# Designs tried in a protein design chat: VHH binders against Uncharacterized protein DDB_G0275255. Part 13

Target 1, 266 residues: Uncharacterized protein DDB_G0275255, of Dictyostelium discoideum (Social amoeba) (q8t2u0)
Amino acid sequence: SSILKANFYYKVDWENVQCFVPPCPKYTIQKLNTNEKSQKILDFIFPNGLNKTTLLGDESKTLIVLGTTQPSSKFPNNATDFLVTRVYKSLPLGNKQTSTDKYYMFGDNGTRCKTSPCPNIVAALLNVHSQEIINTISQPYEKNVGFLDSVWLSSKNIRSDDFGLIGQGTIKNGVISISNSFIYLPDPPIKCPELPLLKCVEGNSMTYSRDENRCLVSPRCTKFGVCTLSIPLCNKGYRLVSFPSTELNGCPKFFCDPEFVNKTHK
Below, E stands for the ipSAE of ESMFold2; O stands for the ipSAE of OpenDDE; V2 stands for 0.75 times the mean of E and O plus 0.25 times the DockQ between their complexes.

## First folded at step 7 (VHH; framework vhh_7aqx_2)

Design k1 (from a3 with S105L R110K; at its last look DockQ between E and O 0.01; V2 from the best seeds 0.00; counts 0 for: pae O 17.6 > 2, placed apart)
Fold by OpenDDE, look of step 7:
Structure k1 (fold): chain B 266 residues (1-266), chain A 124 residues (1-124)
Amino acid sequence: as target 1 above (266 residues)
Amino acid sequence: QVQLQESGGGLVQAGGSLRLSCTTSGRTFSSYAFSWFRQAPGEEREFVGAISRSGGYTDYADSVKGRFTISRDNAKNTFYLQMNSLKTEDTAVYYCAADLVYYGLWDESKYDYWGQGTQVTVSS
């Protein structure tokens, strides 16, 4: 068919795909927030800058894609490819996903309040023209993922751009309880800027801050203090990162970043 | 106390590559920033490059910028100097140094520990 299809959000699964006669699909896609049957996909066509191998790795059902299906270039009469526009990857939490939780994106509805609760968030249901106003997004990651950069995560919650996260969860009494968050990739969308070299006086060391994109910023000279020697361990699916921090008198500040996000510093 | 030991030096032709390693003793590898220095015959020891405690920041002398790369592996208590596009003027004894103070890269007196050095010779 020559009819252009609309883009929708799909969850990707590559477990238990059976094929007896080639060409053999490798993936299935399930349209989010619908009861539509899963579709078999031969291959994904990703935009430039994304590594298919990294995204479609061992952990199935961790990928959400925005895009459309099209006949396979290799097998137009026998197979379907998926043209990907956007990619989102699940933040590991260590819990099982529930089938009842719906998928949302969040925006600011412009409401401003002096007191809490403030219904300033719009939760838009993906793939359907439905939205709900909520007061708070309750993320479970801070509690369950050690040394997670909460500033980074929070910055992804409510976005006016395309770089916001997809939240799977349930809304009750103006609060959405998130069971799983999917981060827009690549993250960060733009490479971190290079930092200038500072010349610090004796006894002082150069330190950094970390911004919402997990980039090191604001190099400063700080008196070097006594540091602890303990190095934290990250949860499964996360990698340890550190940088000299002004807040810690030049000692390393530690974070656990998801493995699938781009490294922002060495 | 930290002991530093360089390795990987040798003879290489101009345009070639060499990787130096500096292995540290002890359990405090992560507490140090590390630097590479070099000293050519008849010249003063000069700064080559450095890497921060976290590895998040590196600095290089202008003469080696773009050609040399410093990295560290905390699990191995080792940091490295990858030297590419080597020139004859890169011929020197290369020293690794450790500094508890993150920044003192251009002042040799600030470094707490030094290696014995490894010879790098680049032939034309």
Scores: ipSAE 0.000, ipTM 0.161, lowest interface PAE 17.6, mean pLDDT 87
Fold by ESMFold2, look of step 7:
Order: C-alpha cells, then structure tokens, then sequence
Structure k1 (fold): chain B 266 residues (1-266), chain A 124 residues (1-124)
C-alpha cells in the first residue's frame, strides 16, 4: 500500500509571548478532527491577494488553513513555516462550540425528494476519509447578526466549487447544528462585474439588486419612493453597507457585512 | 454513487503527447475534486496531480511538473490529463479518482471513487 503526503486543514492558535532567543514561533497549528499534538509555526506563506497583516496576530485564532509545513526560510534547521493553499476565517457571533463539534464541508449528493426531510447533503469530515448524509444545515447567524445578508451566507453552505464554507458543528438526526462557519478568503472569490453608468430621467434614480456574491446587479431606473430615515448599527466585526434598492423603490437597503470580506460596491 | 471512466490511453513514442480523459455519468461532477494516479508494473501507485472543484487549485508530482497539465470542463462532466514530452518512465496504468474535499497532494486513501484505469505505454 502507498502512503502519500497531502495538505491538511489546521486550526491556528496564537500567543504573543516574549522570547529572548530566536527563533521565536508565536503560532501553533492543530490538525482538524484529530487528536494530533499542536505544532509550532514561525511564519505563514499566504497565496497572493491576501493581506497577511490583517490575518495574523490575535486575528489568527479565527483561522483555518489548508496547506503543509516546510523548513523556515529564516531558520531552516530550527523552525517551521506553513505554506498556505487556502485560508478560511470565522464569522463573528457564532454560538459557543461544544465538545462534540467537528469540522465539515458540504456537497449535493444528487438525491431529490418530493417531501422533506430530504437526505440530499453530504457532510464531508475534513482530514478524515469519512462522510455522512444529512438533510439540514442549521446556521446561527441570521438570529445572532442583525442585517446579515442571508442569501450570501446560504449560498456558501452547499457548493460545487472551492468557495464553500467550513462548518463547525454537531450532527444529530440528519441535522447539523453549526456553531461557527469559516468563510473562504478572499470573498467574493470572483471580482464583481463593472456596472454601466446610466443617466435616469428627472424623478428617477438608478437602483440595483444584490446577488449571492454581494455584487450589485440588474441596474434600472426607478421612480423615487418615500424612505424611512432609520439607519441600522452593526455589531462589532461587521460593517454597514447600503445601496439604492429596486425592491425598495429606490430606498436604501442595508446589510451588515463581515469586516474581513472585500467591499463589492460603493 | 458516481462512476468514473478513463479514456485516451495507448502507445506513443518518447517525446510524444497524449491526452487522457475521465468522464462521469453522475450529475454531481462539479461537486468533486479530481486526481490522477498511476501505477507502473511492479511498483506502488503514485500521485500524478490533482485539481480542485472550481479548477482554481492544482498540484502536480515533481516528476511530471511542467510536462503534464490537469484541467476540467464541468459543462462536459470531464476532466483531463494533458501529457507532453513523454518519457519511458511515464509508462503506467493511469487512474482518475474523485473526492468531495480537495486534500492537495499524494494521499490515495482520501479518494472515494476510482476509475478502472487506462494503459499508457511510452516506447523508446
């Protein structure tokens, strides 16, 4: 039998320790879904397009990384670096994890049903060759986060591409109860299309809808509606965004987007 | 629940090229990451390369890097191995494999579904 070395998914931890004799690794990684001991890491090598300074330090405790270790570039005999293939970051305001939580990705298994519950979801356990058929993914964020873009989050649950979330949770009776979701970075993974500039006749304004990638789409001129002056306040870790909405007759629609994802409109 | 079928193998002279295809009968092709493995006579099966579900991530064994290219066409439910500058050492049975999660390089035990293989023979 052949054993091949592969990339694995790791949870990152960090301590800002004072160290008097280099090398001074500040990070540890632990392979998800295993009891393997944590390993010390001096530095992470991220793919292009990610801002290393906004991901590391105290913020690194919210990360899952896919990749492999290699000898440190600075201290090749005395320290270890991590070559990152993918990075995921947890949404703020999840639920407290439980001791039975494990880490999954989800896919569509092709089953179609006339009635619910429909066991049409594959929950794939990361790092361990195991999967389970479920019927329901239960996310905590719509309840916990005001003005969350639920269409955006829901679009990340079950994916046929690489950009799905990692769900931390416990499966019971065909339902996974998610404690924390880790979002693939960068988000959106595909740059939003540029919108044409159109002039509207007097009394009308340019309005939009927002797709599952948080991109503005379907530009049109609509007649002004009467708008309330209520402007929401987002919880820590989320930023307020708005756009003139076709659905609201030109009035602003508001979302609280995670601060760590890219802006998609202005 | 998914069946994989390799095609495109055959006899080729050293320095030549071949393109292998792996097709699926399932409607869930785009839900899987794919890899190519190969096994030469008397040897253990070895990793050749892998591609993620979107095609945004690829990995290759060092022995084939720069000569082989993996790609996928989700509309045709097919993924490909383009083999250029073939060497006699590339002679093997080539297998395609699928898994929901992209594990990167070199762990055959992580793949749920396997094709039955296609022979590639590179003559000197």
Amino acid sequence: as target 1 above (266 residues)
Amino acid sequence: QVQLQESGGGLVQAGGSLRLSCTTSGRTFSSYAFSWFRQAPGEEREFVGAISRSGGYTDYADSVKGRFTISRDNAKNTFYLQMNSLKTEDTAVYYCAADLVYYGLWDESKYDYWGQGTQVTVSS
Scores: ipSAE 0.012, ipTM 0.460, lowest interface PAE 8.2, mean pLDDT 84
ESMFold2 (binder alone), look of step 7: mean pLDDT 79; pTM 0.809

Design k2 (from a3 with S105L D107E; at its last look DockQ between E and O 0.68; V2 from the best seeds 0.00; counts 0 for: pae O 10.0 > 2, unsure alone 58.8 < 65)
Fold by OpenDDE, look of step 7:
Structure k2 (fold): chain B 266 residues (1-266), chain A 124 residues (1-124)
Amino acid sequence: as target 1 above (266 residues)
Amino acid sequence: QVQLQESGGGLVQAGGSLRLSCTTSGRTFSSYAFSWFRQAPGEEREFVGAISRSGGYTDYADSVKGRFTISRDNAKNTFYLQMNSLKTEDTAVYYCAADLVYYGLWEESRYDYWGQGTQVTVSS
C-alpha cells in the first residue's frame, strides 16, 4: 500500500508470556485507552540511542511505546515485530499500577488568564479522538519521591515539542490527578553541553546550577563554606546525584534521578 | 479551536513544482501536529504526509516520498507542502489537518480540525 501504517501507543508487558512452538514471542502489547486484545510481539526494534536491554530488562508494564507492528525480519511468516518510534518509561512512584486510569498527553491551548483557575491545558486522550480542557496537572511525585527534581518533571508536563510525558490519570473538575507519568526517552533528548572548568581563586570552588534538562549550567566560583552533610536515600528506582551548588554556597545539592534516564553529570 | 486554510493550489505541468500552505488561526499552533491529505475524483481521501509538533519528525506516503516535503513555521502559524516532480496522478483536492495527539496517527477520524481544501491539477 502507498499509505503508511498508523502508529499507536501501546503498553508493553512481558510477564506470563506463554509459547509452545517457536518462534516464541517475548512480549505483549496493549493498545492504550482501548479494549483491544493484546498482541504478541517477538521483538522490538528501537530507535538509535536506546538500549533495549535496559528498557526491557527490569520491570514489566513500565514501558509505553509508539509505533507499529510488522512482520518479523527473522520470521516474517510466523512472528511479529514492533517498530518503535517513541519510548516512554514509567517514573517510579512505589504504588501499584492503576489499570483504570486513562493515558493522556498535554498541550497548551493558548488560553491566558490573569486569575486562577485558568483552563489553559488540553489533555488529549491517546489513540482516541478525544480531548478535554483542564486547569491543572496534579503530579504525585513531589510528595512521594524524596529529592526529585520537580523543575525537571514540571518541564515535561506541557510541551510544544515531542519530548513531553504521558500522564496516566483521572480528570475531575478541571484537574487531572496523575497516577503514573511516563517520561520520553532518551532524556535529555540532547546531551548536556560541556562546560569549561573555571579557575577559581584560592578558597573558592566551582559551583553550578541545574536546568530543566538536569544539565549543569552557569558555572561560578563560590567561596566554599561549612556544609552540613546530610546525604539522602533515594527511593527504589532512583539514583542519588549531587553537585556543588551556587545556591548552597558551594555545598552539595542532592537529587534523586530516575535510574533509567541518562546521567547528565557525575 | 483551530481554523485551517489552504492556499497555493492551482494548475501545474507534470514535472513541475507547487507549494501549498496551510495557515492556522489562534495561539495553539505549536500544540498541534499537522498532516496533509488528498482526495482525487472518485477516490477515497488518502494520507500524504505529516509533521510532528516540533517539526523534528516527518513522514510521507510511499507514493510521494522523495518528492514531497512538509515543513512548518511556528512564527507564521503556517505549515507547508512542497511538491516537486509532480505527476498527473497527484491531481486532487489537498486538505490540511491538525491533530493535538502527536504524529503517527493517520486515520481521518483522529484529526481535530480540517481545512476546506485546495485543488491541485497536474496536466500532462
Scores: ipSAE 0.006, ipTM 0.234, lowest interface PAE 10.0, mean pLDDT 86
Fold by ESMFold2, look of step 7:
Structure k2 (fold): chain B 266 residues (1-266), chain A 124 residues (1-124)
Amino acid sequence: as target 1 above (266 residues)
Amino acid sequence: QVQLQESGGGLVQAGGSLRLSCTTSGRTFSSYAFSWFRQAPGEEREFVGAISRSGGYTDYADSVKGRFTISRDNAKNTFYLQMNSLKTEDTAVYYCAADLVYYGLWEESRYDYWGQGTQVTVSS
């Protein structure tokens, strides 16, 4: 029988090339944080619940995948498929990567401090046996993207669940300067809780807050407010969303969410 | 720093069941993914199964799939391996291992923290 390979994290690349004789692989994978040669991939087998249309072709260039290779079902002696366990997609408008950038996941090391800086973060290098302690994760998106949900993004840096981001960046003096963040898909990974059905009296409207998973929470009725006519524009790759906000007396609060994440509200 | 301690090993009749536990000291248990490995004398260490930080994702080696179940209890800082329908080929030293990153399928070189191992012997 065939030997089942171990899982690794890979960067995906794509090229639409002419091919007249099958198999015609159009993808490559490169094991993160290594100098191993890229490997050709004919097809990706994604877990159920992912929208494959938004993940393949040119969109695959923004992906990191966890998984393993296997012989192609169509061309088992001549082509390789990739069995995907997890997929991550980069946020648009990161910084240009540098030659020293590597790929990390982050965790809490249990250290607690009275003063800053606090070396309480483990930066674990993907695929290789190495980690280091840092005190700060510096994201580029606060500067680069208007109306990004900063609570949502910051909640992805260090998680107690499985849905933290992968950071591409360089560590210097206990600070990682992230060039690109890769978000676990689907986002949110767990469907937002159902809101209770509430009925507001005349003159009031239903208002909400938004939590770190971009879910609407804390529904309440509030009086109609006077609202600005100014509606922001989102950078390319981001979609404008809004909701009646409790903190804005029922006026719309706006965010620019990545186009590749699921909508969590109307 | 993570310190891992296995327990629950022993001698069991083929067809029987056994539950292994792996406990950790410290306050960061929930920050780690865990795996079980096993090693029979003279053989390579073999992946048994892995569980993600939340417990939402599990992977198993084909040789144990359907018979073994991995779970975790973050309140007790404990990671479990429930072994059912045991076979003599399941005889091995069983190790728990921890890493911040979830990989799933076998790659023992990726794990930073290991327990001392617990012997499981399955008699015919």
Scores: ipSAE 0.191, ipTM 0.624, lowest interface PAE 4.2, mean pLDDT 85
ESMFold2 (binder alone), look of step 7: mean pLDDT 77; pTM 0.793

Design k3 (from a3 with R27S L100I D107E R110K; at its last look DockQ between E and O 0.02; V2 from the best seeds 0.00; counts 0 for: pae E 10.7 > 2, unsure alone 64.6 < 65, placed apart)
Fold by ESMFold2, look of step 7:
Structure k3 (fold): chain B 266 residues (1-266), chain A 124 residues (1-124)
Amino acid sequence: as target 1 above (266 residues)
Amino acid sequence: QVQLQESGGGLVQAGGSLRLSCTTSGSTFSSYAFSWFRQAPGEEREFVGAISRSGGYTDYADSVKGRFTISRDNAKNTFYLQMNSLKTEDTAVYYCAADIVYYGSWEESKYDYWGQGTQVTVSS
């Protein structure tokens, strides 16, 4: 359908309560940054390429959805479904949320400075026609998550496209202290380009860099160096990935990627 | 880890023109703000100019204002430095730098990624 509908950002919640007679909605949505009452939702209709069974259930409390309600396809007179336009999922191992936290997206306001701090960031409250200017986004994940891909996360803080993160946090003195970041799904939003097949001479191996979309790039033949034998473990909610790194002379570079994002290499 | 690659350097007579290009190994170019820096032998690296992610905001060092123009073409994944009215003082290695963690500062320490540099030599 090409019919324009009003879209709002909602936090999803889930309650495993007893239900004796269908329809049995176990989900609720609440409009972000408001005190509006929660609304019962029977089912979510996700965009193509997203797997409902991996997103819902116990993991529903980690979701923010953009979209609109509609009568249920199964129970049109008795229940409500949610048509999802976008979905965001929180990274594991944020900080505990506070009572002053609000939900923001961030943009560039065009201000430029020779030195820091620079008040060049617009923090836009979701669902509310309100914004304020800040100079710093403080993320908790670089400290909390071992082997986090900091370039990947940083690339999502301030964007002009639709693929930026939602930050839950409190602003004080021009700094937002993020409790939780919600990542736009699917990630990466655009499939990684294919790499050329390269055959290296003896004594060399194919090596790569990894870009801000977690894609392997810049294939080169590199003389193999001596590698350490240790393999790290990732925190719960993260999976270990590795690739032969140009930076490490062909030795594996490790990251702990969120389990809920798409794999981009073996 | 993103790689930046400069091209277009070389020898040019004073008063001539040269255009440098910067390409990225990233899968999307539109997420980056870019700057050019240069370093003459025995000197510290100095800011030349910058362009925002949108392409709508530019700034230049005083020494190059009116002679150098920065632009970007996100459809071609390319960031340019057009250098006109070149002087022997413009002789340096020119570096492209990318800012993924965007704070709006042009300080050298704020850039996440750097190219290897391209030599520009301006002779009489």
Scores: ipSAE 0.000, ipTM 0.403, lowest interface PAE 10.7, mean pLDDT 83
Fold by OpenDDE, look of step 7:
Structure k3 (fold): chain B 266 residues (1-266), chain A 124 residues (1-124)
Amino acid sequence: as target 1 above (266 residues)
Amino acid sequence: QVQLQESGGGLVQAGGSLRLSCTTSGSTFSSYAFSWFRQAPGEEREFVGAISRSGGYTDYADSVKGRFTISRDNAKNTFYLQMNSLKTEDTAVYYCAADIVYYGSWEESKYDYWGQGTQVTVSS
């Protein structure tokens, strides 16, 4: 009986791929948390809902894929394709990547504490059967990325579903210091729900809240107040988004969302 | 630490169905991915199928694809192997296994916890 080939996590690179004789691979993949040699890939087969062109664009080494290699459908004897099961994209931070940091996914180990620190997180090393119990995930993005939606990011750290982020980092004294986080795509995994259009009385405007999926929720009529005129600038790799906020008395609330995530509102 | 216990094995005629259960101990059921393996007499243990922590992803060996389905019930701390259209070649001891993370790797060494196994015999 044939067994399905195992899936593993790989980092994708499309820089400096040399080829003299067609078919020419366009990509290389490196198995995470291993010293295995990189493999040349002719093409990626992405699941529905993901834009291949967007993902495999100019920013090399920012993509992690879960999947397996297979002979190319076009060139089964000469080339290898990669069948992608999951895709993760790096959150831009503006610093250099550290090659020595390991890649983890995080889960809730069920431990509950009344006081901190609480070792309630399991950090699982990708591709290898190794895990460590930690109590804190330290993300650098809130400090270094202006107007990042911290609620959104935090909601990605520990997931019971399959949509958790990959964290590259080092673990010390029960804390993992993240150097780079990779977000599961598509994000959000489900399209934001449609909202009703409220008819607000004169002097009031429709305002919203934003949930952990970056969706606008809870439309309300709020009295429009005086707002600041300053518009923030986003870091490279982020786009500015805004919406009339209930919390700000109808004034726009600003966020810098990663460019590679789906827009959730105007 | 997780203890796994298989149940539901037995004798069934070819073409019949059987549902195996694997009950886990502890309160961290949701943190684990689960797999089924089987070992026929004189053969090596082989991967049958797996289910992710959330249940949103499943994989199956080609030999059982379309016939077997894996599911999990977090409320019962149990995951299942529904076996339909059973064949004589499906006769084996079936083992359940648990891992904290689902990588899509089917290597036996990647699993922390194993059940004792349950015998499934498919007669012609």
Scores: ipSAE 0.006, ipTM 0.229, lowest interface PAE 9.5, mean pLDDT 87
ESMFold2 (binder alone), look of step 7: mean pLDDT 78; pTM 0.799

Design k4 (from a3 with Y102W S105L D107T R110K; at its last look DockQ between E and O 0.59; V2 from the best seeds 0.00; counts 0 for: pae E 5.6 > 2, unsure alone 63.5 < 65)
Fold by ESMFold2, look of step 7:
Structure k4 (fold): chain B 266 residues (1-266), chain A 124 residues (1-124)
Amino acid sequence: as target 1 above (266 residues)
Amino acid sequence: QVQLQESGGGLVQAGGSLRLSCTTSGRTFSSYAFSWFRQAPGEEREFVGAISRSGGYTDYADSVKGRFTISRDNAKNTFYLQMNSLKTEDTAVYYCAADLVWYGLWTESKYDYWGQGTQVTVSS
């Protein structure tokens, strides 16, 4: 009889300790939502298309990985590698986790209401056979991070595709209070559609809006408007991006995007 | 919260084809990932193939790759298993299962909902 490999979601930790004799595993993984002991990992084997410089060493402390263990390719009798199926990375500037926090994914349960609040969200506990109905996902980032693309983040809470976030938080009275959100990588998971580069008549410039995947869309020639010269600074862990915005009559609209997601425009 | 029903099983000669269907009640079909499992008499239940919520990710057991194809139709609330080039070793009860969380290499212990199963018998 054939057996299946079991995948689980793990939180990654890292310690740069001195090691005289290989193998020198510096990572640990802890199965989410369980009391299982942490396990040492020598190397991670990531899927193609990921920027590994944002995923290894000290940066790995921000990761959740889905996958399974296997004997090390270099030290099969003495060390363990991790075969990664998916990786998620926490947004900088979440709130401090609490002892009651658990790790969830969210879905739409199909309930529709005339009256608020509506208990239309399934919060599914990762790794553990349990789920709970809630009405509200409360994110900390709208207050903690200036110029965060709130439409992008909000779209990640509950998705009709496979690329929703993992929320670490506590549920009380039908509301989850998120401490940290972990974003599926790569983001965007599907490359933005190509954008036409048309010349506009004199006095006009090409302007755009930005959709929930951070892709520029709806290109339009717009007459120049008067713009305020005010360029924001982003918090550490975020990079400033801008584009000529239709909404702002061609003036730049700014966002602070996480440094670990792919650029979608120049 | 969701009920699954398999159909399309039966008797087929080796080398033949069969299509199984798994239907669900209610509007929540698009919120779940689905899989097929099978169990022959005296054996453990084994993974056959899985499909993500969007249909963008599929996975198959090595024993069925190239012969079996899974798909989903959200408009009909139906998840399919197309089985081609059937072998006597494919004889089993086939089950569909659903889960909100996608795990890639799925095991039965992670699924919230199961169908009752449909018998597939492949004669020589």
Scores: ipSAE 0.085, ipTM 0.527, lowest interface PAE 5.6, mean pLDDT 84
Fold by OpenDDE, look of step 7:
Structure k4 (fold): chain B 266 residues (1-266), chain A 124 residues (1-124)
Amino acid sequence: as target 1 above (266 residues)
Amino acid sequence: QVQLQESGGGLVQAGGSLRLSCTTSGRTFSSYAFSWFRQAPGEEREFVGAISRSGGYTDYADSVKGRFTISRDNAKNTFYLQMNSLKTEDTAVYYCAADLVWYGLWTESKYDYWGQGTQVTVSS
């Protein structure tokens, strides 16, 4: 049929790439949930808004891409480029990846229950036409990553748009245990809206809430009180962020955001 | 589970336009990617086009590219095939299909749910 070349999900690796004769591929891609042989890629063509250097940085095997291969524009007869449609970046956990875990995306299957457990999630196996109904997605990040924005992460699990995360994990008894989650980039997909500055009365300062996109919202004037001086440390791969919080009566609320996601506020 | 129903088919003159609709049942419309297929008499069913869950991405067969447009309205649980500049070779039964998956080859086996089809006839 006369259609565009099919897109598939691949894990990217740039370790131990050997080349004897130029042009030299810099990357290898492995098709997820398959035993297909890895392919050598000369270069990735990323969509606008994504920084190639940042994504293809120091840590290999942390990137999943959706796309297709094509002859290299520079070397059409000798090399292959990868046209990227979507990019996902691994959320650091500090654990070793399990090679046997499969990769899934999740959706709502329409089931509604009054009582638990409720099999309302469909786990779709990437690159293969296979789905399984599950009750719960068990993420390890809240337990293992201090000050992670759990609202942000949870909002990524099941999406009605194209911005859901990829979950690597194992399904048992209606629960998928996630070993690694890959976040859709850019994140947030749309830039945070600008907020007006409030003129607060004396003794009050402007405070915010944070939404599921990590954007500051709902500016309010709050009386500034006494705050604790404890500043948390973030796990490796995370940066500390803070903002005056309405919830904390004007005191700073802290989060550890992944370094690879866009900053949403100061 | 998704039930699909096509509508909007009929007879149209070459060069004319027609808009097909596919209405889905259930509360999970937004969770699915959708595609249109067509089958002409004596021919195999062929891919026409697809639209992602968000509607932000579409793909079309070369034979219809530039003439056909797929869109979706999540609020109405309906997605559409706008067919412009119709040709006699566009005559076929048109089917809508649904799948959670937005990757891979646009083959019939990819889709779990199908409509019953609607006849489109383009006369010279």
Scores: ipSAE 0.168, ipTM 0.604, lowest interface PAE 2.8, mean pLDDT 89
ESMFold2 (binder alone), look of step 7: mean pLDDT 78; pTM 0.795

